Miniprotein binders against q53ft3. Designs and how they scored, part 167

Target 1, 195 residues: q53ft3
Amino acid sequence: MFGCLVAGRLVQTAAQQVAEDKFVFDLPDYESINHVVVFMLGTIPFPEGMGGSVYFSYPDSNGMPVWQLLGFVTNGKPSAIFKISGLKSGEGSQHPFGAMNIVRTPSVAQIGISVELLDSMAQQTPVGNAAVSSVDSFTQFTQKMLDNFYNFASSFAVSQAQMTPSPSEMFIPANVVLKWYENFQRRLAQNPLFW
Short names: E, the ipSAE of ESMFold2; O, the ipSAE of OpenDDE; V2, 0.75 times the mean of E and O plus 0.25 times the DockQ between their complexes.

## First folded at step 17 (miniprotein)

Design S12 (at its last look DockQ between E and O 0.02; V2 from the best seeds 0.00; counts 0 for: pae E 14.6 > 1.5, pTM E .732 < .8, placed apart)
Fold by ESMFold2, look of step 17:
Structure S12 (fold): chain B 195 residues (1-195), chain A 86 residues (1-86)
Amino acid sequence: as target 1 above (195 residues)
Amino acid sequence: SPESLKRAKRYALFAQKYAEMIAREAIKNNDPESYEEALRLFREAAELYEEAAELYEKGDKEEAEKLKEEARELFYEALRLYEKLK
């Protein structure tokens, strides 16, 4: 039903369902994460009048989860980018996950999604500046995703002299990826919203 | 083979990237149908990637070739849709 994307990592699409209306993604090595994208996969919409409250959790010094409301996803706004870098020592907020207790490891945080009535969501106040609030922050996130794409694709590059081609297989030359990366980076510097 | 699974993962990640580019074009053009298609492509690519990782540990060669073909087709589907929207 939901996806969770972190720059430089594989998208997660297999949330752990911890209740009929509550879903969780693990974020290993969360201290290195600055932004997370939460989105609906599009296979199952929220029921009419409902949406998703999105929370971030990290372990405190006692090993207890500290949950903070990041914001919302709905059928009308099915994806959102959340900044979590400033939240890793923040104050907890009211949340529906306290009794769910999930096995924890030292550097693993969680993203929780609670399916709730839109009227109930309207009464909640997200932690300040959790949502992406500026073009500069979005530009930095986008640049990191582009760098990750380039570095990943380059790790599979081969010269044509090294290839053992299959007739049904298509390949992308490394030079094309480099040219695309350089052009995209220049365009992003000129206009951060061009894409 | 292990090489086929590496190629399947590469196709899946490239499909994910094109799905992101499709989503951005859809937002720019106020095109909700293309946005939903981009999210579908993203989900399917992610599922293929995770399946390839699981299959790598089991070593089933015939399933690995099937998965590579599926990921390749999804990548080209994403490319075709992106080229239409550009």
Scores: ipSAE 0.000, ipTM 0.133, lowest interface PAE 14.6, mean pLDDT 69
Fold by OpenDDE base, look of step 17:
Structure S12 (fold): chain B 195 residues (1-195), chain A 86 residues (1-86)
Amino acid sequence: as target 1 above (195 residues)
Amino acid sequence: SPESLKRAKRYALFAQKYAEMIAREAIKNNDPESYEEALRLFREAAELYEEAAELYEKGDKEEAEKLKEEARELFYEALRLYEKLK
C-alpha cells in the first residue's frame, strides 16, 4: 500500500504491517537522513473517508521510541515530503504506535503510517518543522542536485595546456556547463515546475 | 480493556470500509466474482471484530482476543486477495 523513499537509498515498497491500520518502515542510519518521502503505491487506496497519518520515531536517550506526527497522505494527496533532520532532538509521544509491541532495532528510526478517519486526522497537529512545502523541498533538492553536478563536473576541468591528447574522447568546455547551470537556475527560479 | 475495545471497534469499521470500497469497485468493473472472496472475508472480519468488541465490553478478554486474532487473519487474507486484483 505504501512506499518510502530516502534520497540516496533504494525505495522501500514493503512496509511492515504491524496492525490492521498500522504500517512501519525502518530507517537505518537515520542521523544522515534529512528528508523522507512517503507515498501510496497505487495498489490499494484508502477507503472512503480515510487517510494516513505519518509519524516518525527515533530512539530517545533511553532507547525508547519517540513518535512525532509529520503529516498526512490521502487518496487526494498520495505523496508527501517530510523533513526529519530537525526532529531528532524534539519532543514526541508514544501514540499511536507506543502501545504496540513493535520489534525494533534501537539504532533504527521508523516511519509509521496510521490509517485513520479523515475527520480524526483533521484534529491532529503535525510538528511545525516537518511539513516541507512541496515547492520548497523540490527547489532545495533541485538546487543541491545542480550544485552537486556543477561541482563534480568542474572538478575535472583542465586548461588546454593541461590536456593530454585523447582523440577518442569528447570534451565539453567548462563554460558550456556553467551556462547550462545558470540557465537552469534562472528557469528554476521563474518556475520550479518548468518541465 | 477500554483500549482493546476501542481497537476492536476501529478494526471493525476499517474492515467494513474496505468491504464497501470493494463492493463499489466490483460493481464499477462489472466483475463481482473476482472480488467476492475478498469482500466476504472483509465482512466476516468486521463481524468478528464486532463480536470481539462485545466480549471486551462484557469483560471476556480471553475469548475476545481469540476472535480478534481470527478476524485479523481474515482481514490480512482479504487484503492479500484484494491486492492481487490490482
Scores: ipSAE 0.674, ipTM 0.890, lowest interface PAE 0.7, mean pLDDT 86
ESMFold2 (binder alone), look of step 17: mean pLDDT 84; pTM 0.811

Design S13 (at its last look DockQ between E and O 0.01; V2 from the best seeds 0.00; counts 0 for: pae E 12.2 > 1.5, placed apart)
Fold by ESMFold2, look of step 17:
Structure S13 (fold): chain B 195 residues (1-195), chain A 86 residues (1-86)
Amino acid sequence: as target 1 above (195 residues)
Amino acid sequence: SPESYKRAIRYALFAQKYAEMIAREAIKNNDPESYEEALRLFREAAELYEEAAELYEQGDYEKAEKLKEEARELFYEALRLYEKLK
């Protein structure tokens, strides 16, 4: 139902379902992650009147999980980018004065998705500044990258569902690729922002 | 020039399409290394595309030639990897 993407890592499409309405992704080495993308694969939409609340969990200094609401995904907003860099150390940075020049080792965090009624989601308040707006150029860029990855990942869900791939999918002659490229160039000449 | 940004956009979009083709071949071949490369190529192409598109619409032409050369190199990298896998 859901995918989870960190830039530079393999997309995760196999959430661990921990309850009828709850799904989890593990994020190893979470301290190196600044943003996480959560999206619907497009194969199973939410039931009408429902959506997904997205949570981030990381271990605190005692190893206890700390959960925070990042935001939401819905049928009308099936993907979202969340900034987690400010959520990983509590009320300060890594506390370097307590352990001079010691960097915390990476540990495992989690992304949790809870399927809930939209009315319930409307009463929840995400941690501030966790969701990335589409207003700035950075947020426009990341939203476009998310849309591209969503479409990209969804195309592989269709390919994986087939018992036997079409023979045409096994062979793409080089001249076909070059002709596609030439046609692509011509289309961009008439519409430079062609998508 | 504005034409250099248009070319950067075209190279980046083509690199994204080749990354998709590489990923499909990697899945067919059960080749996680090539799949990981496809994701990297796709992400880098998307970043170049967004940067070029935003700067082009804002009329900032200072980076146009450099972005075009970066996108062109990424496109050829994707093409060469795809040719090797097919």
Scores: ipSAE 0.000, ipTM 0.181, lowest interface PAE 12.2, mean pLDDT 64
Fold by OpenDDE base, look of step 17:
Structure S13 (fold): chain B 195 residues (1-195), chain A 86 residues (1-86)
Amino acid sequence: as target 1 above (195 residues)
Amino acid sequence: SPESYKRAIRYALFAQKYAEMIAREAIKNNDPESYEEALRLFREAAELYEEAAELYEQGDYEKAEKLKEEARELFYEALRLYEKLK
């Protein structure tokens, strides 16, 4: 029913069903994880009027799980991206997994999905900044990519006096790269999907 | 316990919702026979969960737990059958 994706890792498509309405993915080495994608596989939809509340758990200083509501997945929104890197020091919230004896290891975090009524989900408040909009995520990724490129290109910048003659090579003025960067950022800010 | 009661009710509702979904899907696909067993099992699971809930409320925890476990088995079987239809 559900999948879980962490960048650089294999997709998980086999959640542990810990109850009729609860599913859990294990996230080893969770400290290195910034974002997690939770998605429906498309095999089994939610029943009408139901969706999934997505929780993150990490061990506290005592090794006890701290659960936080990240957000939701529904038939209408079958996937969501969550930022978990900033949650590792947060306080726990009310969660449906607290009474469950889920086998855990101290180094493993978990994503929990609780199938609930949509009306009940609407009353819940996810932890701040956990839910990342697709647009925001895309913008952030693009910005990082641009910054990386600019930094890389700029690292090769030399003055004409410092240039080694290479007639076979073409050179692009650094100011052209800068102008491109600035223009791209402006366009991105105006419309993230400008291309 | 009150928690067990609430949980049983939740599971009953969940099973019932699956049954309803399957029923609609069966109609949509004009294939009631393929879904009949899964539908039956979800309905039976729902009924048993409801009975378990009532027993939890009455304080008959032993019998309630037995019915809950039976309901769970039916639910999982129904889910497995339904998954095979996809």
Scores: ipSAE 0.073, ipTM 0.556, lowest interface PAE 2.4, mean pLDDT 82
ESMFold2 (binder alone), look of step 17: mean pLDDT 82; pTM 0.792

Design S14 (at its last look DockQ between E and O 0.02; V2 from the best seeds 0.00; counts 0 for: pae E 11.3 > 1.5, pTM E .484 < .8, other shape alone 2.849 > 2.5, placed apart)
Fold by OpenDDE base, look of step 17:
Structure S14 (fold): chain B 195 residues (1-195), chain A 86 residues (1-86)
Amino acid sequence: as target 1 above (195 residues)
Amino acid sequence: SPESYKRAIRYAEFAQKYAELIAREAIKNNDPESYEEALRLFREAAELYEEAAELYEKGDKEEAEKLKEEARELFYEALRLYEKLK
């Protein structure tokens, strides 16, 4: 139902369901994370009148989880970008995950999604610095994500002379990836919200 | 796979949540008849997802995928019907 994306990391599509209405992603080495994208996979929508409240949890100085409301995802807004880098010293808010015994290791934060009524969500106030409100921040995040993908893909690039025969494998020319990247950059520059 | 099993269970839970939501709305609107079909389909979808999960656990992936697909179709049909009621 949900995915979680950190720039430079593999996408997570297997949330841990910790309750009927609660899902959790683990974020190792959270201190290096600036932004997180939470998105719906499109396989299962929210029930009508419901959405997801997105929370971030990090360990405090005592190793206890501090949960903060980042924002929301809904069927109408199936993805959101959150800045978490500035939340490490924030105060915890009321959260639906407090009673859950979630095994945590040091340096691992969590993204929690609580499926809630839209009316209830409307009454909640996210932490002010979590929502990526600026087009610039969004663009920067997207750029980093794209750069990471390009770097990853290009690291596998080999010349025709270097290719080992593997009839069972499909190959994509590096130029296709580059062209895609360039086109995406152009579109992003023209309209950061083109999708 | 363990992941397929977990996924099927999650889908069953969501279908059940929709069924509960529909039931509440039916009561609220005092119109159980209009919601009956959508409610039925959500429940059936939930059951099929659960069966699919059991089959995944047993290692019968092919049949599990079949039931999962059937469950999905029922789920979306239920959604469609529910949307028309609003």
Scores: ipSAE 0.007, ipTM 0.250, lowest interface PAE 8.8, mean pLDDT 77
Fold by ESMFold2, look of step 17:
Structure S14 (fold): chain B 195 residues (1-195), chain A 86 residues (1-86)
Amino acid sequence: as target 1 above (195 residues)
Amino acid sequence: SPESYKRAIRYAEFAQKYAELIAREAIKNNDPESYEEALRLFREAAELYEEAAELYEKGDKEEAEKLKEEARELFYEALRLYEKLK
């Protein structure tokens, strides 16, 4: 039902279901993680009127889990990027995973997703500065990263007449970089929230 | 240079990861098989670019060039599949 992505790691698509309405992903070596992406796979939508509250948990100095509300995913907003780099010394909040302490290793954190009524979710307040993306913010962040890639890679673009025979340099044709950039941008604009 | 090559790979990997997430969400129900193949090819290309940079640093220029060209071919193939996903 859910996926979890950290840059430089394999996408996790097999959440541990710890209750009928609660799902967990493990994040080993969480100290090196700055952002995490949570998304719906599109195979099983939330029931009508329901959505997912997304939590981040890390072990405190006593090895006990500290849970913090990051934000939400819904059928209308099926993915979100969360910044967790500033949360690893934060205070816990009320959360629905009480008494569910399935990972107690000091170096492993967790992302928890609780399926809840939308009205109940509206009463919850995420920790400050955790949510990086709304629809606009998520698209904007991704577009800025793709624009950065395009500009960086294009600085190496050389026409056929200008190419040097140096085996120590990699050359990327500019029109390929532009096509790739435009294709990603188009897909993001067309279906940023679709399942 | 090797440093500009490594920076390009790091940006491509980062952009690939975010694009994979969004593209998977946006187009999975239309043609998930081609989407998964494109993601696989992007990842393989990034891995080969990184390996080529390591070989170049070790002085194995011929093997580094071979891997660099293979990575470029995979990157282009992934772009072709992505374009078909429309």
Scores: ipSAE 0.000, ipTM 0.163, lowest interface PAE 11.3, mean pLDDT 62
ESMFold2 (binder alone), look of step 17: mean pLDDT 83; pTM 0.809

Design S15 (at its last look DockQ between E and O 0.01; V2 from the best seeds 0.00; counts 0 for: pae E 16.0 > 1.5, pTM E .553 < .8, placed apart)
Fold by ESMFold2, look of step 17:
Structure S15 (fold): chain B 195 residues (1-195), chain A 86 residues (1-86)
Amino acid sequence: as target 1 above (195 residues)
Amino acid sequence: SPESYKRAIRYAEFARKYAELIAREAIKNNDPESYEEALRLFREAAELYEEAAELYEKGDKEEAEKLKEEARELFYEALRLYEKLK
């Protein structure tokens, strides 16, 4: 029903169902993660009048889980990007996952999704960084993906004198990649949601 | 060769990045077919990346060239699909 996407990692689509209405994704090496995307798969919507409350959990210094409400996913807004880098030292919030502490790897965080009534969700308040504009967080995430692409592609750059002819290979001039990078940055600055 | 492993790893990582972009576009467009393709690209790229990293430690030249070509094709496949979804 749900997917969890972390930049630089494989998309997770097989959530651990810990209750009829509760789903969990594990995030190993969570301290290297700055943003997560939580989204609905295209096959099964929420039941009428319901949506998903999205939580982040990390272990404190004693290995005890600290759960924080990130925000929501609904049929009308089926995906959301959450910044979690500032939450790894934050304070816990009220949450419905309290009994799910049975087997945990000490260095693994979790994303929890609880299917709840929309009226109940309207009474909940995400933690502080969730009140920051999602456009700014999305822009930062997109810029980092853009920088990663440019650095990746440019690391293969060679001069014409260094190239080995290969009839079975296609090549892209390096200045095309740079021009694409510059144009993408300009479009992102004009409209962070253009894609 | 060491250069072939290096290129295979980089092509595979880039294919994974494009699969992420494809998945986000597929969600935006309510396009489950493209979303399933993005998941396939993620899985294949991750497997090639890990295989190339393992073989780099072993130094198998012949296998490294095969992985480079596989990763290169996966990267271009992801690029073509992303351009169509734009």
Scores: ipSAE 0.000, ipTM 0.131, lowest interface PAE 16.0, mean pLDDT 68
Fold by OpenDDE base, look of step 17:
Order: structure tokens, then C-alpha cells, then sequence
Structure S15 (fold): chain B 195 residues (1-195), chain A 86 residues (1-86)
């Protein structure tokens, strides 16, 4: 029914169904994880009037699980991206997994999906900044990519006086790269989907 | 316990909702035969959950747990069968 994706890792498509309405993914080495994508596989939809509340669990200082509501997935929104890197110091919220005997390894975090009524989900408040809008995530990624490129390119910048003659090579003035960067930044800020 | 009762009722409702979903899908696809087993299992699961709920309410936890576990197995099998249809 559900999949879980962490960048740089294999996709997980086999959630542990711990109850009729509850699914769990294990996330080893969770400290290195910034974002998690939770998505429906498309094999089994939610029944009418139902969706999934997505929770993150990490061990506290005592090794006890702390669960936090990240957000939601529904038939209408079958995937969501969540930022979990900043949640490690947060307080737990009310969660549907607390009474469940879920086998846990202290070094492994978990994503929990609870199938609930949409009306009940509407009354829940996700932890702040966990839900990343697709636009914001894209913008941040693009910005990091641009910064990386600019930094990389700039590391090769030399003055004409410092240039080693290489007639076979083409050189691009650093100012051209900077202008491109600035223009791209402006366009991105105006419309993240400008292309 | 009141919690066990509520849970059993919730699972019964959940099973019923899947049964309804499957029934509609079967009609939409004009293929009632392929969905029949999953539909049956969800309905049976729902009935067993309801019976379990009643037993929880009466305080017969042991028998209620047995029925709940039986219902769970049917529910899981129903999901598996339904997934294979996709």
C-alpha cells in the first residue's frame, strides 16, 4: 500500500503492517536523513473518507520512541515530502502507535502511517516545518545546486595575469557566470517553474 | 476493555469500508468474480470484529481476542488478494 523513500537509499515498498490500520517503515541511520518521501503505491487506495496520518519516531535519550505527526497522505495527495532532520530534539505528540508493541532497534527510526478518517485528520496539527511544500523543496534544492555550481566554478577563477597560456581552451569570464547566477536566482524567485 | 471494544468497532468499520470500495470497483470493472473472495473476506472480518467487540463489552476478553485475531487474518488476506488484482 505504501512506499518510503530516502535519498541515496533503496526505496521501501514493503511496510510492516503492525495493525489493520497501521504501517511502519524502519529507517536505519536516521541521523543522516534530512527528508523522507512517503507515497502510496497505487495498489490499494484508501477507502472513502479515509487517509493516512504520517508519523516519525526516533529514540529519546532513554531509548524510548518519540512519535511526532509529520503530515498526511490521501488518495488526492498520494505522496508527501517531510523534513525530519530538525525533529530530533522535539517533544512527542499524541500518536496512535504508543500502545503498540513494535519491535524497535535503538538506532533505527520509524515512519508510521495510521489510516484514519479524513475528518479526524483535519483536527490534527503536524509538527512545524515537517511538511515541505514541493515548491519549497524544489527551490531549496535548486538553490543548493546553483550555489554548488557557483562555488565550484569560482574556485577556478584566476586573473589574466595568473592565467597559464592554453590556446586550445576556451575561457568564460567569471562575471558571465555571476550574471547568469543572479539572473537565474531572480527567475527562480519569481517563478520556480519558469522553464 | 473499552479501548479494545472501540478498536474492534473501528476495525469492523474499516473492513466494511474496504468491502464497499471493492464492491464498487467490481461493478466499475464489470468483474465481480475477481473481487468476490476479497469482498467475502472483508465482510467476514467485519462480522468477526463486531462479535469480538460485543465480547469485549461483556468482559469475555479471551474469546474476544480469539475472534479479533481470526478477523485480523481474514482482513490481511483480503488486502493481499485485493492487491493482487492491481
Amino acid sequence: as target 1 above (195 residues)
Amino acid sequence: SPESYKRAIRYAEFARKYAELIAREAIKNNDPESYEEALRLFREAAELYEEAAELYEKGDKEEAEKLKEEARELFYEALRLYEKLK
Scores: ipSAE 0.637, ipTM 0.874, lowest interface PAE 0.7, mean pLDDT 86
ESMFold2 (binder alone), look of step 17: mean pLDDT 83; pTM 0.812

Design S16 (at its last look DockQ between E and O 0.08; V2 from the best seeds 0.00; counts 0 for: pae E 7.0 > 1.5, placed apart)
Fold by ESMFold2, look of step 17:
Structure S16 (fold): chain B 195 residues (1-195), chain A 86 residues (1-86)
Amino acid sequence: as target 1 above (195 residues)
Amino acid sequence: SPESYKRAKRYALFARKYAELIAREAIKNNDPESYEEALRLFREAAELYEEAAELYEKGDKEEAEKLKEEARELFYEALRLYEKLK
């Protein structure tokens, strides 16, 4: 349902589902992370009238989780970039994960996503300065997703010596996919509504 | 407890909302057969959560917990099946 991206790391697309409406990503070595992108995969949208509240959690000195609301993702705003560098020693906020029995490892933080009614989300206040601007967030998210797609597609590239002579199959050189997405990304950055 | 009742009602709501979403997608794509099992499981999960909520209200905690666990299994399976269809 969700993806989680940290610059320089592999995209996580297999959230741990800890309840019917709650999903978690582990962030090992979280002290080196300044920003996290949370986004919806295109497979399962939120039901009508619902969205996702995004939380950041780290273990305090007693090993107790400290949860802080970062912001939201919705069908209308399916990705967001969150700044977490200023939150690693902050005070926790009220959160829906307190009933979860989640085993924690030192130096591993978590991103939690709780599927909630939009009306309920409207009553919540994220910690200040956690979100980046919506236009910049979309552009940066799109750029990171294009990078990930290129790396994924490149892993299936074959050399000319390895190509199978089959008239029923077609092959795409990896750099063609990159060039197309780079052009698309540049046009979107120039004009987000270029249609 | 009051929290057990509220939780069962909330999970029933989530299951019904997913069933509504899947039903609309099946109609939109004119492909009800592909979505049939996930839709059925979400609807069944919702019914079991509602029944569990009624049992919590009546104080029949043991049976309520049994239905809640069954509903939970159906809900996770339904979500897993729907995710594969995309």
Scores: ipSAE 0.057, ipTM 0.554, lowest interface PAE 7.0, mean pLDDT 74
Fold by OpenDDE base, look of step 17:
Structure S16 (fold): chain B 195 residues (1-195), chain A 86 residues (1-86)
Amino acid sequence: as target 1 above (195 residues)
Amino acid sequence: SPESYKRAKRYALFARKYAELIAREAIKNNDPESYEEALRLFREAAELYEEAAELYEKGDKEEAEKLKEEARELFYEALRLYEKLK
């Protein structure tokens, strides 16, 4: 139902379902993370009138989880970008995950998604610094994601002479990836909010 | 399928959440009568979703989907009624 993406890392498409209405992603080495994208996979929509409250959890000085509301995802807004780098010093808010026995490892933060009524969500106040408020921050994050993808894809590039016969495999020319990258860059530069 | 089962269970939970919300609002507004039909429909939708989930688990997909659709209709009708009360 949900995916989680950190720039420079593999996408997570399998949330741990800790309850019928609650999903959790683990974020190892969370201290190096500036932004997180939470998105719907499109396989299962929210029921009408429902959405997801997105929370971030990090260990406090005592090792106890501190949960903070980052924002929301809905059928109408199936993805959101959150800045988490500045949240480490924040106070915890009321959260739906407090009673859950979620296995935690040191240095691992969590993204929690609670499926809730839209009306209830409207009454909640996300932490002020979690919203990607600046176009610049969004652009930088997107650029890092693109660079990561390009670097990943290019690492598999081989010349035709280096190819081993594999008739069952499909190959994408590196130039296609490059062209896509360039086109995306151009669109991003023209309108950072083109999507 | 396992996914259909999980989906039906989730929808049942959502219907129950709406029922709980409406019940609280009915009390808050001291108007149980205006919310009664929506509350009934959400509860019924939840029950049908649960039944659908059980049928999915048993592999009776055809009947499960029928119940799911019925539940969905009730759910949306309940929403419609609830929205009119706002």
Scores: ipSAE 0.020, ipTM 0.407, lowest interface PAE 4.6, mean pLDDT 80
ESMFold2 (binder alone), look of step 17: mean pLDDT 84; pTM 0.827

Design S17 (at its last look DockQ between E and O 0.03; V2 from the best seeds 0.00; counts 0 for: pae E 12.4 > 1.5, pTM O .695 < .8, other shape alone 3.806 > 2.5, placed apart)
Fold by ESMFold2, look of step 17:
Structure S17 (fold): chain B 195 residues (1-195), chain A 86 residues (1-86)
Amino acid sequence: as target 1 above (195 residues)
Amino acid sequence: SPESYKRAIRYALFAQKYAEMIAREAIKNNDPESYEEALRLFREAAELYEEAAELYEKGDKEEAEKLKEEARELFYEALELYEKLK
């Protein structure tokens, strides 16, 4: 399966599986997002000869989805960073999500991943204004995630003086720390190799 | 040796686990000093994990033993702090 990360937000690791070979993540408040990271969790690799085509979808003025190909993830390149800031008003492209997956609110976009043959993916052309990159190893990606998590969590830290009685300011949300730690442990337990 | 890098990784993972447990206790006790220490321990453990994993296949024996001892010390620091807060 897959993960989806936006800077400053909690990682999503529970994609909606809308078909045997198609997975979707919701992106609320998508107008404020400039980049998104898509990565493989390491639980289940792509079948032999297959990989993932990654699409971005946003609602048009009628609430109908507009899908655009961002790029690819594969067993050999299991993560990628996609720029979406320039895509929020473009026309749709040909896409494999035939069933209508209408976004239920105007402020929510989607990332779609379609499992396809590598040969078919090699013939596709991502939209020209999307910037993509890849992480060369799981260790480098894991380090970046841990750094981002630590920096993000530390921004909520309070001093001893700031822990005076107050309903809204006594401490930072514990679930942020626990969510990242739980996801980190789960991924490591699924990868028996030591990195 | 490869075994020493693997042990360094295991000590780092245990240190991260104890840092999480320290953070939970710090929140329950309204203890921001311990929470800040938990975040520091978590970050240092993550850095040791990444360093050990990166160097694992290179096979430098002296560096492997050094990383193992650093991770072991960080683990015992986390363990001792947790035992004081429990």
Scores: ipSAE 0.000, ipTM 0.129, lowest interface PAE 12.4, mean pLDDT 66
Fold by OpenDDE base, look of step 17:
Structure S17 (fold): chain B 195 residues (1-195), chain A 86 residues (1-86)
Amino acid sequence: as target 1 above (195 residues)
Amino acid sequence: SPESYKRAIRYALFAQKYAEMIAREAIKNNDPESYEEALRLFREAAELYEEAAELYEKGDKEEAEKLKEEARELFYEALELYEKLK
């Protein structure tokens, strides 16, 4: 039903269903995460009049989970980007996961999705710094995706002196990757929807 | 490694797929009809990217590149719709 994407990481399409109406994704190494994308897979829609409240949980100094409402996904808004980097020092909010014994590792954050009535969701207030405009959130996501890709690709860069004979492998010059990155950034700046 | 590279390509294509899905939100706020059309295009493009990623993983780079280019064309068509809404 749901997917979760962190830039530089594989997409998660298998949420842990912890209740009939509650789903959880684990986010290891959450300190390095700036943005999370939560989206519907398109296989199963929300029931009529229902949507998903999206929560973020991180461990506090005592290792106890602190939950915060990030925002919402609905059939009409099947994806959302949330900035979580600034939330790690925030205060907890009311959340539907508090009474649940969710097995977790203290070093792992979680995204929780609670299927709720749209009318109930309308009464909830997300944390202020999590909601980003659609255009800005998209731009930020795309930029982070590009950065992570560039960083990953550049990690394979070797000097000629470091190259080992491997005739079965193809190599991409680092300058090609850099040029691609720069061109993409320029185009993104001109048109935030370009990729 | 070749395996790591293929994985990276797959990741990039998947990431792009979902970026397109997010981009539709910007269009949605401007024109519902154009949004629906763009949504269709993004969906088709996303499917092609996914298929391309799978082909890359399987080692069929040539066919994967073809599908990627086709997906890109659909994306550009969606972008044109967005630009008309500005």
Scores: ipSAE 0.000, ipTM 0.160, lowest interface PAE 12.4, mean pLDDT 71
ESMFold2 (binder alone), look of step 17: mean pLDDT 83; pTM 0.798

